VH-VL binders against Putative lipoprotein MlpA (mlpA). Designs and how they scored, part 41

Target 1, 215 residues: Putative lipoprotein MlpA (mlpA), of Myxococcus xanthus (p38371)
Amino acid sequence: CNFEQPETNCFVQESPSWAVKYDVVDSPKDANGDECTTTAPLVELMGVYKYVNPETGAAQLALRPATLASRAIADTTTTSADQTSLGSLDTEPKDHGFCHANDFAPAFVNVAASDTAAANTIRYEFTNVRVYSAAVAPGTQFTGELKYTSNGCTSSYVMRAVWPPAPCDTASTEPAENCGVGSGLNPEFAVVCQPTSATGTTGYCVPAGDIPSFK
Key: E = the ipSAE of ESMFold2; O = the ipSAE of OpenDDE; V2 = 0.75 times the mean of E and O plus 0.25 times the DockQ between their complexes.

## First folded at step 17 (VH-VL; framework fv_romlusevimab)

Design w4 (from n3 with heavy chain G105N, light chain V97Y; at its last look DockQ between E and O 0.57; V2 from the best seeds 0.00; counts 0 for: pae O 10.2 > 2)
Fold by ESMFold2, look of step 17:
Structure w4 (fold): chain C 215 residues (1-215), chain A 123 residues (1-123), chain B 108 residues (1-108)
Amino acid sequence: as target 1 above (215 residues)
Amino acid sequence: QVQLVQSGSELKKPGASVKVSCKASGYTFTRYYMNWVRQAPGQGLEWMGWINTNTGKPTYAQGFTGRFVFSLDTSVSTASLQISSLKAEDTAVYYCARDRYYDSNYKYGMDVWGQGTTVTVSS
Amino acid sequence: SYVLTQPPSVSVAPGKTARITCGGNNIGSKSVHWYQQKPGQAPVLVIYYDRDRPSGIPERFSGSNSGNTATLTISGVEAGDEADYYCQVWDYSSDHYVFGGGTKLTVL
């Protein structure tokens, strides 16, 4: 194969940091079907990488949530490979510029119990990931589904992601600090500031709508 | 536990009307479009259209404007198909089928189907 | 109006590989979904987005899509695979789903 082909291949902006927003689809439930309260973060940074077999042109997409990377500091039982979800990525865009990825292996971290803390587990299962790869904004937005499990509490989400990550503050009147001109984002992107906590004002610019999110 | 359960088969005369119901369970009803698909005896599948379960806005395929009406009752997670002024050629099995999660920019196929409702129109 | 063309029937011996084609103008630029329908039953989604399997569909079902042809491949065919198989796309120019005419798979 010739991996230097023009825009007929699925380009992905590789970066240790994309901003990812999760919107709940199925609220958290335990194994008995009873409600529980553990959820995915409102927003997190995510490593996104593409690998291509130069002999065949076959491609893979790797997703590494910052939550798993952060928790791995305390974990002696999982590797960086376990913390990264690897799936098959289509080689050609379809359906008006989308590149589909699926068959993701789960990503997880196990934090063993210590003398001072109980064991904790966090698992991400991604499906139906689509990268927007049209020439106007190649490989800088994606969407997909997440099944998130932590300590036996499972919930599901639609995820929407944008590159680059742009810090923001909902309380700011300056456009550069509130996902506008000067923020570093493509000015045609429709984005909104998502705080990292329910009570704070600071966070990251995330897609405002379905991918591709444009004004 | 995700399932769609349709109302029972109907025998009707030409000129009558019929309503086929489709009750959803085991998922967030308003997050998925609901499709209607027709299959005449011995024939293939024919898409009739879908309804946006969040907004209630229907979209009808060509040939299904007029006598065919999609509706919702979100309080009981139910989609309905009403056919008025029934004709013999309306004899078919009618399926409801959900579209995989709500995404107006991309369609994932119909991952869960109702069992089908046979409507027979005979003089 | 986008048109999908399938052969009316395909026959395959048990344990062998069945290939069911779905023809369409530039179908390789579209994502293809495949359904299995057994007599008297509702269709079941077996492949979506050309090659992805829903939960519960065995790995012997696979799909491909390039150029003007999408293909559903069933390896190690069993008697229980006898069914009608339909391909489907969403046609963004008309905002319509389009089904192929169906292919009857016979295992003999």
Scores: ipSAE 0.262, ipTM 0.718, lowest interface PAE 5.2, mean pLDDT 88
Fold by OpenDDE, look of step 17:
Structure w4 (fold): chain C 215 residues (1-215), chain A 123 residues (1-123), chain B 108 residues (1-108)
Amino acid sequence: as target 1 above (215 residues)
Amino acid sequence: QVQLVQSGSELKKPGASVKVSCKASGYTFTRYYMNWVRQAPGQGLEWMGWINTNTGKPTYAQGFTGRFVFSLDTSVSTASLQISSLKAEDTAVYYCARDRYYDSNYKYGMDVWGQGTTVTVSS
Amino acid sequence: SYVLTQPPSVSVAPGKTARITCGGNNIGSKSVHWYQQKPGQAPVLVIYYDRDRPSGIPERFSGSNSGNTATLTISGVEAGDEADYYCQVWDYSSDHYVFGGGTKLTVL
């Protein structure tokens, strides 16, 4: 599908929950260049927010991965600001209805070791984020690149996101539960159920192709 | 290391055909579109088109239909450009260039280039 | 067809700032990429999406894009920056990549 009707403004659906998948580009490596095993989640929810400076008109995009939010509960060293990646956002759509966002600050948590759990440091570095803001589906899909680091193990991904978040089960025969009619998603979206684990069937509907993902 | 290595220089007569190869290494070949760019002597860059390295579907720019054929050999991560019925005006350096695009609808720039292949057409 | 217009040449003294422009109708609504090409070499991507730098590209290189003009800015120009520079956009109307005519940057 080829949609070329951008909005005059870079609309972004603000929500505490977008469904985001990460497709691996570079396998995990440690600081020595050796292989390690820690990866980003297959799918997670993400808070997405748009801020506009009323004086200058400059826009910013904020991304808050659920992984950081959940682990932040045990983190006494980082703040909500540290756990949120903030970048600049275009004021008007550009290529094919996309608004570009860049210059993201890293988002991270740093959970110290305890008697029951090992230390856990996780960092998200986003680059080349593009929000689809065309009139046909304004601000309900975005893509970008992620560099994910967990305890010194770094990997790279293509990020693809859709709103609203729709839970799904690949084992379900009900369309509403498997990213079909009744799921709440735009029926024009091409989506697929992505389980949260490699062996599980339950997860979220995510884009089936590159952004924008349409049937 | 991510790189594209092209075949060597070619000297051809008018009416002949030539095939330029571009071998990719250091990355998943089928994840990125492959562009072809022409540069005539002393001239600027000219986009010829690209090929989807996953599906094999070529897209040709205006002026590069008919005599120009993009092809793949995915088993050896190689893209090829064939030019038939060569003309003197086909004399140029031909580049393959990986697109930053990840195999779908949104287009990126070209982040990795081959070293270029000089094709000279002379009687 | 969509057309990108670049000045044929720009000259700058070492240590100074070079600005190379790329003109196009409403180019500010497009993503502009910039390539550097040194004599006898393949082009190198130096800026993508108006202002982003690939890994390995010095911070001296920056880009901007608004209205009808995109600009590649090279601060603290070095002798090694002497090259041809091309701007590029994707034209969705024709589904073509379009290159500018190129600008020869001479370091005096």
Scores: ipSAE 0.011, ipTM 0.551, lowest interface PAE 10.2, mean pLDDT 90
ESMFold2 (binder alone), look of step 17: mean pLDDT 92; pTM 0.944

Design w5 (from q1 with heavy chain R28K Y31R; at its last look DockQ between E and O 0.35; V2 from the best seeds 0.00; counts 0 for: pae E 5.1 > 2)
Fold by OpenDDE, look of step 17:
Structure w5 (fold): chain C 215 residues (1-215), chain A 123 residues (1-123), chain B 108 residues (1-108)
Amino acid sequence: as target 1 above (215 residues)
Amino acid sequence: QVQLVQSGSELKKPGASVKVSCKASGYKFTRYYMNWVRQAPGQGLEWMGWINTNTGKPTYAQGFTGRFVFSLDTSVSTASLQISSLKAEDTAVYYCARDRYYDSGYKYGMDVWGQGTTVTVSS
Amino acid sequence: SYVLTQPPSVSVAPGKTARITCGGNNIGSKSVHWYQQKPGQAPVLVIYYDRDRPSGIPERFSGSNSGNTATLTISGVEAGDEADYYCQVWDYSSDHVVFGGGTKLTVL
């Protein structure tokens, strides 16, 4: 555990690509409470940005999941603002390095049916987001909760994210390709390779434990 | 409605054991830590520890190791506190209180409390 | 161990403002929660995360936290506000929750 005092400011590494994993808390259910099968990705990239109001000093955190960004190409009804979840962000870290973000607006896409694909509405609802902004690793990890809905099928997750995004392959014996030395990640980070699919071996390095995830 | 309901008052002799239960309802039990707080007569609140309702891992405060045991029965959304080898100084009201599991455990505080269980230890 | 210090008692006239302090080393870097406890009742969370109010808590209740002191402020104090108030933090180094000693608020 890291006992260093947090930075004065809530630093967030702004990047179009964070590696984010979602661990299931509640299995998918439809509006009637019946089981359904659609789930959030095992891992995805996410755009993360911080905005500060120069007049008030108020900060906001923007989260843009890659799933929404990619689907947005086929969506003519939603804007980039709709596809980005914006919430308030603390101005200073609390409790040894965490900056809390709250009141996130839902982010979503509405893809109409086409000749090759059925209609698809996807919604991300983030809550209880906190960014680790301690001096030892400022703004390079965050966690929170996700309510994911796809075509009326809703599931809940714990979200855990790390920067930078490091591609990995569980089948590789090369440390740089399996979240080890040379991967670009902080060597103190406890990370594990999460494949993008249940059967695949390639994916991204994600936190191995609770945030902050350190060895 | 979200609530915690604790077991009834207990009168015990020194050396005996007691088990206080705390049944949760109205929310997902495993999404919140369960805290145990003691309050001796006329005294302040004293944190005894908490248990991770997801993993079952207990954390005990200093002074509450050994004779105090936290346990869970997730099937009935119940947390329990067992005190063995009871002493007169264990006489107090014992509270269970939830704390959110996924918010670093500290942002929201203990927002739901049981009604308390009075444990009296006397000869 | 981390220690929170509260005054044993605070007295205030009805309609006036009560301020209850909670002292702790660099408490400003911690999230402070406040609880109200009336005689014979369980504690009730009245402020969380330094200054946020749970649903149902009147706007008269507010909180601040900076430096070495957190403060619970109750404006327009009513007779019903007479109670014991406790501040609380989490100490990461020990992984312990810590309560203050409590403050008895008396409405004169």
Scores: ipSAE 0.455, ipTM 0.806, lowest interface PAE 1.5, mean pLDDT 93
Fold by ESMFold2, look of step 17:
Structure w5 (fold): chain C 215 residues (1-215), chain A 123 residues (1-123), chain B 108 residues (1-108)
Amino acid sequence: as target 1 above (215 residues)
Amino acid sequence: QVQLVQSGSELKKPGASVKVSCKASGYKFTRYYMNWVRQAPGQGLEWMGWINTNTGKPTYAQGFTGRFVFSLDTSVSTASLQISSLKAEDTAVYYCARDRYYDSGYKYGMDVWGQGTTVTVSS
Amino acid sequence: SYVLTQPPSVSVAPGKTARITCGGNNIGSKSVHWYQQKPGQAPVLVIYYDRDRPSGIPERFSGSNSGNTATLTISGVEAGDEADYYCQVWDYSSDHVVFGGGTKLTVL
């Protein structure tokens, strides 16, 4: 695009789908500090995109949770921009092999009132997002923090994500269906099958440990 | 409120020992490394090291790998600094300061500090 | 070992902009944190990750980090900004924290 800023060093694999796991840090509380029950998904897909200003080389990272995107089908008051969290992204990796992204705007969707439920806003607030950028697997894993609010209930999580998404089934004995050989994942990634529900067996392969998650 | 409260100031003779305590409240104690930082009179900040509050593993800066011992009592959310064989040059303000434990041992900056404990070593 | 260099002092007139530098070899590859310390008080984190502000820090505090220099900028300087300012990094290769020597900001 422009020879004044011919490159950035922070690669991100852009995709409509990364697999993202949330691990709870602060259990759900309402505005009064009382316990409540609404939580983020155990795992979801997430759109991940990078934008670069060609004049300055300044970069941004966009995160679009599938939960918000799916709810937007029924909601005419929330735009695609509202459903996407945009933050600043480093132009070069730090010496520990990560590109940092911060200053994320909240992402949300409005769920209109129905006969059975009051109006609600589902809200994601991301902080301290870090994309793994070392040469062996640049831009294919990231970590960060999520503050999730729905039904007046707020909880906090560590977020760990991997590309590509790989569907899995914990009940399967076939390695390709349980995050093993043939799954489409880099065989050096340490991953585990995370079901989408507490009682189900099907879900997505997610990082097994701290990012970068390797065997 | 998130808070670090240190033990009171100490006046000691050379050769004695001192233990400075740092009690945390208002947050998840094991989610933050505890740093120890020294400031001699009229001088700048000097990092002494930290302790991983989840594992109990200390890391000491060069020059602090001897008479200085970091420890924890996680049952009361307290970190401690023990200084043995005190010397006149140990006279300083000693701070505890938390830094978040997160993936890969990454450090987020010391966002909460104790009020400081003055240790004076004189004959 | 890794060294951070700060000017010993900076003077600025009220209402003007103060710039406090922190020099280090390839400091742009490190995340720089800044602390304010007033006499007789503990340090306070004012900037982290080169440019981010903790809750409660005014927008007139800002930071930058590129190449061999990180800079703390305080616009609209007030008498209450008189303090010592320290830069700090975590050196990944040694797994040690490094502080700069500190800069005394004087508001004339």
Scores: ipSAE 0.157, ipTM 0.683, lowest interface PAE 5.1, mean pLDDT 88
ESMFold2 (binder alone), look of step 17: mean pLDDT 92; pTM 0.950

Design w6 (from q1 with heavy chain S104K; at its last look DockQ between E and O 0.63; V2 from the best seeds 0.00; counts 0 for: pae E 4.5 > 2)
Fold by ESMFold2, look of step 17:
Structure w6 (fold): chain C 215 residues (1-215), chain A 123 residues (1-123), chain B 108 residues (1-108)
Amino acid sequence: as target 1 above (215 residues)
Amino acid sequence: QVQLVQSGSELKKPGASVKVSCKASGYRFTYYYMNWVRQAPGQGLEWMGWINTNTGKPTYAQGFTGRFVFSLDTSVSTASLQISSLKAEDTAVYYCARDRYYDKGYKYGMDVWGQGTTVTVSS
Amino acid sequence: SYVLTQPPSVSVAPGKTARITCGGNNIGSKSVHWYQQKPGQAPVLVIYYDRDRPSGIPERFSGSNSGNTATLTISGVEAGDEADYYCQVWDYSSDHVVFGGGTKLTVL
């Protein structure tokens, strides 16, 4: 009569779009250790998918930053596989609902040289990704680390992500437009509106704090 | 480089107090919890608790909720441990150690440790 | 109140494999971290999240965790590996860190 729900599954909400916020850990430096200016986006959408190898049973997590996908329109030298980072994913949750993923291959896109700029590779290196996959919010939030390199400038971040990607406006007094009731997010999630630019007010709802981010 | 540098060793009498400092450099101090870990002579590691360097809120392990006080001075990236009413059994090496703690329910372990401060309580 | 148990000592011949165990109730549902401590020195993190290595830790250090036992494995043991080794978890229920009692590895 009573059924146990074992911790045997690392469910991930698969979607072309999650909202991801980056918080800087190491400010941008070039190869010589000197200050430079290129940073990761404040927030971006990210494709998130889970794959299982049918021959081995091994699980993988795929991360595809929207910034790389958008630059791929102009990129003639990298494939969609290069623009997607694959890592190994745990088969079982740990530590009250976390599924760890690591061993990610870099994701990148090339930008050809122009009259005014050298050739550039935009590169994402993910490590220590943890998907929160407990029954209360299965596979709808994750955290991890990003090393971001562009224009010879490298910086590092904590990333925190939530599904679904709810649009928002920090200037709005309507809860539905400012990550509150009616936004489409689980009302128990602790989220804040992160604008896509430093001077704008519109962006996406992102986790307000530590994953899992709940009120 | 990322470093935690602790204050020097102390020789104290029972009933006195001591303050062990731990100065961080080379990283964003408020992004990592600071743990305090005790090791009595010939004994293992004993977690005393941690302090949230962003909020200043301490969490003490069982048995360390009385005479032991964690504090911060974020203007100089320093965590401190105050021990009052010292007893002979407080003789130990005291370590600070940062924890890469971005998220509740998941810890990466203590990746950077101070050199340790020996507190000796005798007579 | 969560308890980790380690054997007090392990001896291994040079070039052989050392296995240091860490026992705990349902430890397989927790992430286990391992520290190496040489005499007079601070501990050094050698394994985190059961099996991952921090930068600078050689591949001969590995870890596993399932059921009630986590294991630190050191292959090709060298004299320089003589140290005390501690396992550590974070206990969700208490929000506390827990260390094992430590294991002295002797290379002989």
Scores: ipSAE 0.281, ipTM 0.733, lowest interface PAE 4.5, mean pLDDT 88
Fold by OpenDDE, look of step 17:
Structure w6 (fold): chain C 215 residues (1-215), chain A 123 residues (1-123), chain B 108 residues (1-108)
Amino acid sequence: as target 1 above (215 residues)
Amino acid sequence: QVQLVQSGSELKKPGASVKVSCKASGYRFTYYYMNWVRQAPGQGLEWMGWINTNTGKPTYAQGFTGRFVFSLDTSVSTASLQISSLKAEDTAVYYCARDRYYDKGYKYGMDVWGQGTTVTVSS
Amino acid sequence: SYVLTQPPSVSVAPGKTARITCGGNNIGSKSVHWYQQKPGQAPVLVIYYDRDRPSGIPERFSGSNSGNTATLTISGVEAGDEADYYCQVWDYSSDHVVFGGGTKLTVL
């Protein structure tokens, strides 16, 4: 597979909603190294934004997982900034179309216990994020690594994301509802419907393969 | 706890075959390319190729086609290198090394290495 | 085939800064990784993606890459830093991994 020439700049599709899949690399373990059961979502939406310092030209990438955003409603201790992971971003693509982002600050929520729910602390630590910014599909796919911690239970993932977020249903025979024609996705993208739960059929279209994921 | 453990040293005669194994542990085996790197005595690192541990597709470097075969046993998280028709020039330390992270068009380098397997070919 | 060129040897006094170069045509457009290899040991990744450090690698190790030259910089060199250092890239055109010839760093 040949890659097109990269963009001169690291274009990122800014959007409050990317579809993000997490593939487990390391199973959940607690601080003692013992097995625990809490994992990252199978799929979630994520806010993705690019900031450029007009004076220096330095670029940053902001990642805001929906899980943190949703939990933030009940969190009185953290701010939007705390719930968003901000990292440095390359100014120009390398390696045939990738813009690398690193040095992400952890994003987290800290929800105190209530009458109806136990305390919940969730932390996202992103590393080695690469945004695909080639001319054929600039800034509409990215990959990276996630260290996910929930109440002291930590697991590691490969993160793969695609824009736009297309809802899907594995039970549907309609292409538009199952990541096919009419879904709004680039027809050249190789995507698959990932349900939000292990038993459900509804979810979002996510990359079917390595990034960039093309047919 | 993430590690690659290779099989022991080998002493072979010219024309013989050898199979070097590389057992992975502590991580999800199929999420990383497995590279094979050769280092002749007193020489530098030489990339032999890699195998996609998910698809099983091998890629061989120039000069390492034919007599060199990469294989997998995913059930035991093991990659193997087989060298047939051994020559004196094949005398070297052979390393397996996982790519730290991979996606199309970009790799993060080899973050975990086996301890190496010395293969000596002598008459 | 893509070629990486390293000086065969670099010498540095303890406490000083060592710089090991890796030359390649338009290497700045590639991600460069660096490995340290001590005698009788397997290589260790010390820099990846030009300038990032794996966990456990001291901050004394840094990298840069632009134009036709990538550089591994080791500040405050210690006796334990004496080793062979290899740069490495992935060449997409050939779909090959390419190592430099290696540089022997001697701590005087």
Scores: ipSAE 0.616, ipTM 0.859, lowest interface PAE 1.1, mean pLDDT 93
ESMFold2 (binder alone), look of step 17: mean pLDDT 92; pTM 0.952

